# VH-VL binders against q0atu2, part 67

Target 1, 119 residues: q0atu2
Amino acid sequence: MLDKKARIRTSREYRNVFEKGKRLSGRFLIIYYVENALDNNRFGFITNKKIGMAVIRNRIKRQLRAIVREYQGQVKNKHDIVLVARAGIGKSSFEGMEKDYIAIMKKAGLFARNANKID

## First folded at step 19 (VH-VL)

Design tl1
Fold by ESMFold2, fold request of step 20:
Structure tl1 (fold): chain C 119 residues (1-119), chain A 121 residues (1-121), chain B 111 residues (1-111)
Amino acid sequence: as target 1 above (119 residues)
Amino acid sequence: QVQLVQSGAEVKKPGASVKVSCKASGYTFTGYDINWVRQATGQGLEWMGWINPYAGESGYAQKFQGRVTMTRNTSISTAYMELSSLRSEDTAVYYCARDYDYYETSYFDYWGQGTTVTVSS
Amino acid sequence: QSVLTQPPSVSAAPGQKVTISCSGSSSNIGDTYVSWYQQLPGTAPKLLIYDNNRRPSGIPDRFSGSKSGTSATLGITGLQTGDEADYYCGTWDDNPSAWYVFGGGTKLTVL
């Protein structure tokens, strides 16, 4: 589970990322991201009602959190990053979501350092 | 500038099918979902479903399950809605709209001009 | 019968104000954020309000929105004859499954 300091917490903080941040779309995910004034990254997760019922949305959020946790050590610091589930994500495998996240984060230039560093 | 340009009016007999196109320009087509909404004469707006153009996945309103298919051709930035087994109550203007995500919801920020479909014998 | 209930019509004279209500439920308005769409005669709908009360660029501040509980309200002040249109509220719902619901629409007549 992500540390409390690494979570976007308030609706105002979320809205700031949507309003000020850059948007990048993948197959089943969208990220919005903006530099913050902290020494660390913060992550947020959005599954709006178009995704499905609450039990489905909660399952998707859990899967996305697990993916972010696995790769968080590779992410450049000082960013607020919101992952938005895209319509149809419920049909993706966990592996499909993971590939999508990696591709989007690379396109955004948000992965830091070369592959021989381990976090 | 974002534009959604739809195919022309159609006249169909009951039992036939219709396929409406929606060509997107001014943005990355695969980056936003397309929704389809219809409006019968003198009535309100009725949501029909969505397509995720990147994934090629779609979801439909319960009312249209089994009769509607939403597809796309990404090489020409075009979404399609096909409605089969047409009935007189399917007479309506059909719109495509771009779905824009914001916080915990989304909304339709750009709409096509509409395609009139008339079903009569 | 729409899941989001709007009055079928409202009217007022130029320069006056109107309020258009939109009543929903806990699975839609009560748990989401509302948009409003304006449809001028013979045209496609146009986004007027999003996130309950925010205006897209080009929408004047005499258009406003609010939400309380399971209801939303569109306010229009300084009415002009060009405001004569149909107005729809809309939002996502997940009951019984994911779908976008529009209100039944309200026809605004300006004298």
Scores: ipSAE 0.863, ipTM 0.927, lowest interface PAE 0.7, mean pLDDT 92
Fold by ESMFold2, look of step 19:
Structure tl1 (fold): chain C 119 residues (1-119), chain A 121 residues (1-121), chain B 111 residues (1-111)
Amino acid sequence: as target 1 above (119 residues)
Amino acid sequence: QVQLVQSGAEVKKPGASVKVSCKASGYTFTGYDINWVRQATGQGLEWMGWINPYAGESGYAQKFQGRVTMTRNTSISTAYMELSSLRSEDTAVYYCARDYDYYETSYFDYWGQGTTVTVSS
Amino acid sequence: QSVLTQPPSVSAAPGQKVTISCSGSSSNIGDTYVSWYQQLPGTAPKLLIYDNNRRPSGIPDRFSGSKSGTSATLGITGLQTGDEADYYCGTWDDNPSAWYVFGGGTKLTVL
């Protein structure tokens, strides 16, 4: 599980990322990200009712947390990063979400250079 | 300057199909979903469905399942809604709208001008 | 019949205040966020309020929104004749499945 210090917790913290952060879209994921004033990264995970019923939304969040945990050591520090599930994400496999995440994070420049294990 | 420009008015007979276009400009088309909403004369707004233009995936309101198809052509930043087996009660103004994600919700921040579709015998 | 219930009409004189209610349920307004749309006669709807109470750029602060329980309210102060329009609340719902619901609409008349 992601460490408690690596989680965005409050609605105000989430909204700050949406309001002040950069936005990049992929096939089934959107990321919002902004530099923070900490020594570490924080991650947040968002679904809404357009994704499906709660069981589906919770499954998607769990899968995204697992993906982020796998690659968290390669992410440049001092960022608040929110992953938003995009409409249609239920059509994606876990591996599809993982590839989408890697592509978006590379586009955002959030992986450290020499992160060759993610290709 | 975000803009959604729709195709012109259409007159159709019952049983025919109509395809309405929605051309986006001023933003990255594949980065935001498009929703379709219709409004019959003297009535309120009725949501029809969404398209994710990156993935090409769509989701439809149950009322329109089997009769509606939402597609796009990313090379010309255009979304389409096609409604088949038209009936007189399908006479309405059809709108496309951009879906903007914010926190645990989303909303329609930009709308096309509307396309009037008239179905009469 | 609309899942989100709004009064069919409201009216007030120029300079006055009106409120427009939107009543929903626990599956929509009760655990998600409300938007309001203004539709001037003969035009497309326009986003007026999002995230219950936030205004997009260009919307004056005489328009406000609030939410309590399963109900939302749009407030308009300093009423102008140009505010005559239909007003719709809207939100995502997952009952019985994922869909976007609009209120039935409220016609505002400035007398």
Scores: ipSAE 0.847, ipTM 0.927, lowest interface PAE 0.8, mean pLDDT 92
Fold by OpenDDE, last read:
Structure tl1 (fold): chain C 119 residues (1-119), chain A 121 residues (1-121), chain B 111 residues (1-111)
Amino acid sequence: as target 1 above (119 residues)
Amino acid sequence: QVQLVQSGAEVKKPGASVKVSCKASGYTFTGYDINWVRQATGQGLEWMGWINPYAGESGYAQKFQGRVTMTRNTSISTAYMELSSLRSEDTAVYYCARDYDYYETSYFDYWGQGTTVTVSS
Amino acid sequence: QSVLTQPPSVSAAPGQKVTISCSGSSSNIGDTYVSWYQQLPGTAPKLLIYDNNRRPSGIPDRFSGSKSGTSATLGITGLQTGDEADYYCGTWDDNPSAWYVFGGGTKLTVL
């Protein structure tokens, strides 16, 4: 589990990221990211009904949380980042999602300079 | 500005297939899913399915499973919807629409102009 | 026959207020967010409301949306002749699988 302080928790916080953040699309992920006024990053996860039934949405959400946890220490600080699962993600493997996450985060320039798990 | 431009009207016989194109411009084509929605004459809107232009993956409404195929050509930012085994009931205007994710849902923020498909013997 | 239920028609005089209802179930409206689309005669649908009550850029504040329970409502104040159109509510459903559902549409006539 992500630390409580590392989670976007309210609908208002989510919508703030959607409205003020930058949007980048990957194969199965969309990220919205915006600088926050904190000393830490916060992550949000969106798995809407478009991607499948509840069991699929829950699985995807769990997998995305695992991926984010693995790499969160390598992400530049002071960002709110929302991961939105795209249609078709249910057919992706965990490794595929991980690669997609890394790719999109690189594209966004959100990894720290000394990141060492993304090569 | 965002635009979705669809192919021209089609007239088909029952049992034939029709392939409608939807060319996107004004945004990154692979960055947004495309939905297809049809509307029979004088009737309401009916969702057919979606395609993820990046991944090439698609999902269809159960009603059209086995008859519809959604594809894309990323090099020309074009989505395609092919409907086979056409029936008179398939006579309708077919729309492509861009999907935009917002919070825990998505909506169709831009629509093509529509393609009239007429199926008659 | 539509998953979401709308009145087939509503009418009012210019300047008046109209409301269009959209009723669904717990698997759609009750568990997600509603969008509304305006379709002028002979044209493609246009996004009017998203996220239950938000207006895209260019949509005047005469148009409003709300949601309560398994029902949504579109409100139009200061009705204009140009508002004569068909209006559709829509949202995602996951029963039995992921699909987008529309209301049957409501024809708004400006008297």
Scores: ipSAE 0.923, ipTM 0.961, lowest interface PAE 0.5, mean pLDDT 96
Fold by OpenDDE, fold request of step 20:
Parts: C-alpha cells; structure tokens; sequence
Structure tl1 (fold): chain C 119 residues (1-119), chain A 121 residues (1-121), chain B 111 residues (1-111)
C-alpha cells in the first residue's frame, strides 16, 4: 500500500481537493487534483455505493491503489489527487482501469516529462 | 449554464413503449452520469436508474429491470430512457438529472423540466 | 412505502423555524451522506442540501442539514411563503444492490 504520507486520510483533506481542485472525467474514473504545499503527492480513493456492493467497492479500491502505486513515481510532485470510481466500473477490467487512469492523468498533465511507463 | 431539456409530453396505450429524451448542454456530457427519476401524480420521487454516458453502461432499479433501457447519443449530448410494456401505473412525470460526485457520495444537481407520460386505454 | 421515512406534512407561520426528519437504515443514511431536494409546486426538484449539511451556491443559510445515526434533518429558519413546497431526502443504498432512495416527501405549508 501507499505510504501514510502519500495518502489523503481525513475528510477535510478530501473535501479540500473536491472544492479547490480541477475535475477530469474518464470512462470509469474521475480525478480531482490540486497542488499542495508538501514535498510529496497524496492520493485518495472514493468508491461510492453507486458502483456496487461493498465487495465490489473494496475490489475496485484495491485495484486503483495498485495502479496508483505502479505509476506514482512518474507523477509530478506536490499534488493531492483523488480518484473517484464512476458507475459501471465494476464491469471494467484491471487493464481497462489502468488505461483510463493513464489517459486521464495525461490529459491533466500530471505525469512528469520523462515518464517511461505511459507511452 | 448547465441545462437538461427533455422531450415533450407523451400519450400511450397500455402495452406500448415510450422513449423520453434528455439533451444536455453547458457542460461535458460524457463527464457526468445521468439519472432518471419519475413521479406519479401526487406521489413522491422514484429513482429508475443511471447511465454513464462515456462508457454507455447503465444500472436500473430492480423494479424496472427488463422493462427499462437507458441509452445515449454522445454526438448530440442526449440521453434516452425507454420504458416498455406500459401500464396505467406508469403514468407520471419523468425527469432526467445530472449526477454530481462529492466526497463519498453523489447528488443530483441539475434536473430536466420533466416529461409527462400518460398511459390510458 | 418509501425506503426513507419523512413526515407527510409540516406547517408553520412566516418567520418561524421548521424541521423535517428523514429516517433510514444502516445501509443508507447510516453509512453514507444525505441530500435534500426542494420541489416547488408544478416544477422539477431542486438540490437544496448535499453531503448532509452543505448548501449549493444560491441556497440561503437559513436552510441547514444534519445527520445522526440513521436519521437526517432539514432545518428551515425564517420561514417564507416562497418556501411552501415538497421536500425530499435522498441517498445511495447498496441493499440489496446499488440504488438511490428517496423519502416519501414532506409538504411544507406556510400558514
């Protein structure tokens, strides 16, 4: 799992990202992102009841964490980023989610210029 | 300005089908899910289902499973709700509503003006 | 018959305060966040409160929301004649599957 310092942990921190951040939508993911005053990125994950029962929500959350961990070293620093699962994501494959994540993050310009896993 | 504009009133006979449209404007259509909610005369709100306009995926309330179909045409930013095998009990005002995510939930922040569907013999 | 339970009606004089309750269960209100919708006569519903207690832009602060346990409450102070409407609580539920649930609605009459 992500280090504690790399996680958005409080409801206040989440709401700050929702209120002050930019929103971008993908096929099954929405990201909210805002610059922070830290020396590292923080990630948050939202799996609404809309996307399914608890078993589904937990599975999706685990998959999204895995994706974020894989690419976190290539993300521009000093950002709070919240991933919100969209309706229908339960029908998506892991690869589909990964592709969606990469596409959204590229669109947001959040990957470093020298990123080598996103081409 | 966000707007959802629905198609006009419909009068149908029992057993027929009705297809209501909801045209969105003022925002990126594929970026937000669309919900459908109906309201029988003098009754409360009843959620029917959602559609993800980007993916084309939909989910329906159990009550309407097998009888409702939600679709979209992204080229014209329009969502559709089709209800088949109409009954008199389906007489209601049907609303489309935009789904907006916030923290661990979502809410319906913009609504269409509603479409009256009357089912009578 | 509605999943969430509201009083069918409430009434008060202008300038007074009213509260509208919304009772649910652990699978809905108890485990998520509540929204409130205002429906003026002959119009579509309008979002009034989200995230239990947050107001969209344009909603005056005389409207408030709260949640405790499996119940939510809408508060309206300084009641105005224009507040006469139906009010609905709503939230997401995952029992038996994902669906949005509404209260039965409360008709507010301004005396």
Amino acid sequence: as target 1 above (119 residues)
Amino acid sequence: QVQLVQSGAEVKKPGASVKVSCKASGYTFTGYDINWVRQATGQGLEWMGWINPYAGESGYAQKFQGRVTMTRNTSISTAYMELSSLRSEDTAVYYCARDYDYYETSYFDYWGQGTTVTVSS
Amino acid sequence: QSVLTQPPSVSAAPGQKVTISCSGSSSNIGDTYVSWYQQLPGTAPKLLIYDNNRRPSGIPDRFSGSKSGTSATLGITGLQTGDEADYYCGTWDDNPSAWYVFGGGTKLTVL
Scores: ipSAE 0.921, ipTM 0.960, lowest interface PAE 0.5, mean pLDDT 96
Fold by ESMFold2, last read:
Structure tl1 (fold): chain C 119 residues (1-119), chain A 121 residues (1-121), chain B 111 residues (1-111)
Amino acid sequence: as target 1 above (119 residues)
Amino acid sequence: QVQLVQSGAEVKKPGASVKVSCKASGYTFTGYDINWVRQATGQGLEWMGWINPYAGESGYAQKFQGRVTMTRNTSISTAYMELSSLRSEDTAVYYCARDYDYYETSYFDYWGQGTTVTVSS
Amino acid sequence: QSVLTQPPSVSAAPGQKVTISCSGSSSNIGDTYVSWYQQLPGTAPKLLIYDNNRRPSGIPDRFSGSKSGTSATLGITGLQTGDEADYYCGTWDDNPSAWYVFGGGTKLTVL
């Protein structure tokens, strides 16, 4: 994905987003997000054991990273954003996860409402 | 402020089914998964499964697959657990609990008051 | 035998301290985070500790948690008679498939 500056790296950074951030949920995704002191965004990805075995969790993380990478240019800066997989996400298509991400990001005001993924 | 209120006690005969309800208030119902946990008299806690109320998807402990169904009605913020083909061993208190995601884990932060289900011939 | 092993009971006098152990495996405690639940007589369980050692609002700091390897420990200092309850550890496991596992429970008697 991106270089070091666009990722949340430490457990303390992750926990800060959960402690200080806002939470919004969709069909198979939850985001936690908080304004950071940087000029850029940082993204984190979580799949815990309730999601399934490791091979399933790793596939879902890869898919979520790909979705974030595709829409990264449309995300307003200065936020730490953690994507959390909800139980049952393994039953979603890639397109279903993508639709869910777009809807949640628009509701959070992090994504332009009239943005089109093909633009 | 978060509250989970369950339906009342049930008495059933072996072979019947029971459906326990869990009405949520004080939070956005579809935003958190509901898990079901039971406890037989004098025994520990036994996890039964989860429902994602937004998606309507459920997952069950292997012991209960084929006998348990977890559903919800989002219009009234209510989750349901139905257990069929009841046996005397299913006599227990049944709890619903809200699942809260935190970092790389989750835990049950709010619990319903419990519903006693008694199965006797 | 429970997948997460706890002593069946512990006891101590008011004002004393007690620890409750929870022993698991690499697929659960060794690879995830532990919660503890308190169940007072005749009531539903209540979250006591999450993320191994964090306390929800309203839980006094005399309750503590720790994890090392495949084991977790709940510590209670300054015991009060109101602490008499059953205590359960719990965590997610993915072996053989995703499920939430509780320890067998520990009855704490304050005498």
Scores: ipSAE 0.861, ipTM 0.926, lowest interface PAE 0.7, mean pLDDT 92

Design tl1
Fold by OpenDDE, look of step 19:
Structure tl1 (fold): chain C 119 residues (1-119), chain A 121 residues (1-121), chain B 111 residues (1-111)
Amino acid sequence: as target 1 above (119 residues)
Amino acid sequence: QVQLVQSGAEVKKPGASVKVSCKASGYTFTGYDINWVRQATGQGLEWMGWINPYAGESGYAQKFQGRVTMTRNTSISTAYMELSSLRSEDTAVYYCARDYDYYETSYFDYWGQGTTVTVSS
Amino acid sequence: QSVLTQPPSVSAAPGQKVTISCSGSSSNIGDTYVSWYQQLPGTAPKLLIYDNNRRPSGIPDRFSGSKSGTSATLGITGLQTGDEADYYCGTWDDNPSAWYVFGGGTKLTVL
């Protein structure tokens, strides 16, 4: 689980990222990202009803948290990043999600130069 | 500016198929889902389904399962909705709409001008 | 017929305030955020309110939205002749599967 310090927790914080951040879309994910005034990154996760029932949404959220946790040490500092799951993600494999995450984060330029576990 | 421009009116006979197009411009086409909504004359809005233009994944309302097919051509930023086995009840104006994901939900922020489909014998 | 329930019609004189209700259930309005759409006669729907109570750019503050429990409300103050239109609430539902649901629509007549 991500540390509390590394999580976006309030609706106000989420909305701030949506309204002030940059938006990039991948196959399964949309990311909104904006610089913050902190010394750490914070991540938010959105799985809305487009994905399907609550069981599916919760599963996807857990998987996305696992992916973000795996690569969090390679992400540039001082960013608030919200991951929004697209409707089709419910049928995707974990590897597919991971691949999409890596691709979209690279496109956003959010990985540090010395990142090593990124395909 | 974001625009969705749909194909022209169609007249079909019962049992036939119709394919409506929706050309998007002013934004990254693959970055937003496209929804299709229809409206019979004097009636309300009825959601038909969504398509993810990035890879072509789609989801349809149960009512239209087996009769509707949503596709896209990314090279020309165009979405398509094909409805088969047409019946008189399918007579309606068909709209495409862009889906904007915001916080814990999504809404349709831009709409096409609509395509009138008339089914009559 | 429609998953979300709206009054079929409302009316008021110019300058007055009107409210349009939208009633749903726990699987839709109760669990997510509501949007409102305005459809002028002979035109395509237009986004009016999103996230229960937020206005897109270009929408005047005469239009407001609120949500409580499984119901949403659209408010229009300072009613103008140009507000005469059909209004639809909408949101996502996940029962039995993911689908978008609209209200039946409300015809607003400016007297």
Scores: ipSAE 0.865, ipTM 0.945, lowest interface PAE 0.7, mean pLDDT 95
Fold by ESMFold2, fold request of step 20:
Structure tl1 (fold): chain C 119 residues (1-119), chain A 121 residues (1-121), chain B 111 residues (1-111)
Amino acid sequence: as target 1 above (119 residues)
Amino acid sequence: QVQLVQSGAEVKKPGASVKVSCKASGYTFTGYDINWVRQATGQGLEWMGWINPYAGESGYAQKFQGRVTMTRNTSISTAYMELSSLRSEDTAVYYCARDYDYYETSYFDYWGQGTTVTVSS
Amino acid sequence: QSVLTQPPSVSAAPGQKVTISCSGSSSNIGDTYVSWYQQLPGTAPKLLIYDNNRRPSGIPDRFSGSKSGTSATLGITGLQTGDEADYYCGTWDDNPSAWYVFGGGTKLTVL
C-alpha cells in the first residue's frame, strides 16, 4: 500500500491538481500532475460513475494503486499526480493498465532515468 | 479553439439508418471521450452513449442498446453515431459533446452545432 | 426515479433573481456532482456550472450553483434579456447501469 504521506488526502488538494496541473491522456488512463512543495510524491485515484457500479470502480482503483506502488520508486519526486480512469477501462487487463501507465508517465517525463522496476 | 463540427441535416424513412459525423479540431482528439445526446423537437436532452476514441471502446444507454453504434476514425479526428431501424420518434437534433474529467465527475464542455434528423414517410 | 425533475418554466423581470431547482435521487445527485447547461434559442447547449458550484471561464459570477442532499439549485441574479434560455441540470447515474441523466429542462422567460 502507499504510505499515508504519499496520498493526496482532501478534495481541495485533488481539485487543485485538476485546476493547476498538466493533463496527459492514454488509452484507459488520464494523469493530471503538478509540482508540489514537498520532498515526496503524492498520488490520487479517481473513478467516477461513468465507469460503472461501485464494485467495478473500487476494483479498478485497487488495480491502479497496485500499479503505482510497483513503480513508485521510478517516479521523480515533488509531484502531486492524479490517475483518472477513462471510459472503457473495465475492458482492459491489469497488464493493459500497467502498460498504459508506463507510457503516459514516460510521456510526462515523470520517470527517473535508469530506474528499474521496484521489487 | 476547440470545435466539434457535425454533418448536415438528414431526412430518412422509417426502418432506415442514419450515420452522423462529428469532426474535432483544436485539441488532441484521442485524449477526450465523445458523448452523443439527442433532443426531440420541443423536448429535453437525452444521453445516448460515449466513445473512447483512443481505445475505440463505446458504451450505450439501455434505450438504444442494439440500435446504436458509435465509432471513430482517428486519422481524421472524426466520431460517428449510427442509429438503425429508425422510427418517427427518432426525429431529433443529434449533438456530439466532448467529455471533460474533473475530480470525481465529468461534464460536457464543448458541443457540436447539432444535426437534424427527420424520420417521415 | 432516474429522472431529474425541474420546474417546466420560470420567469422574472430584468435585474431580478431567479432560482431553478433540480430534484434527483440517491443514485445520482445524492452521490455525484451536478452540472448545469444553458441552451439559448436555436443553439447547442453550453456548460454553465460544473462540480455543483464552479463556473467555467467566461461565465459571470451572477450565475451560481449549489447542491443539498438529492437536490441541486441554479441561481441567476441581475437577470438580463440575454439569459432567456432553457436550462438543464445533468449528472452521472449508475442505476441501473452507468448513464448520464439530464433534467427535463426549465424555460426561463425574462419579461
Scores: ipSAE 0.854, ipTM 0.927, lowest interface PAE 0.7, mean pLDDT 92

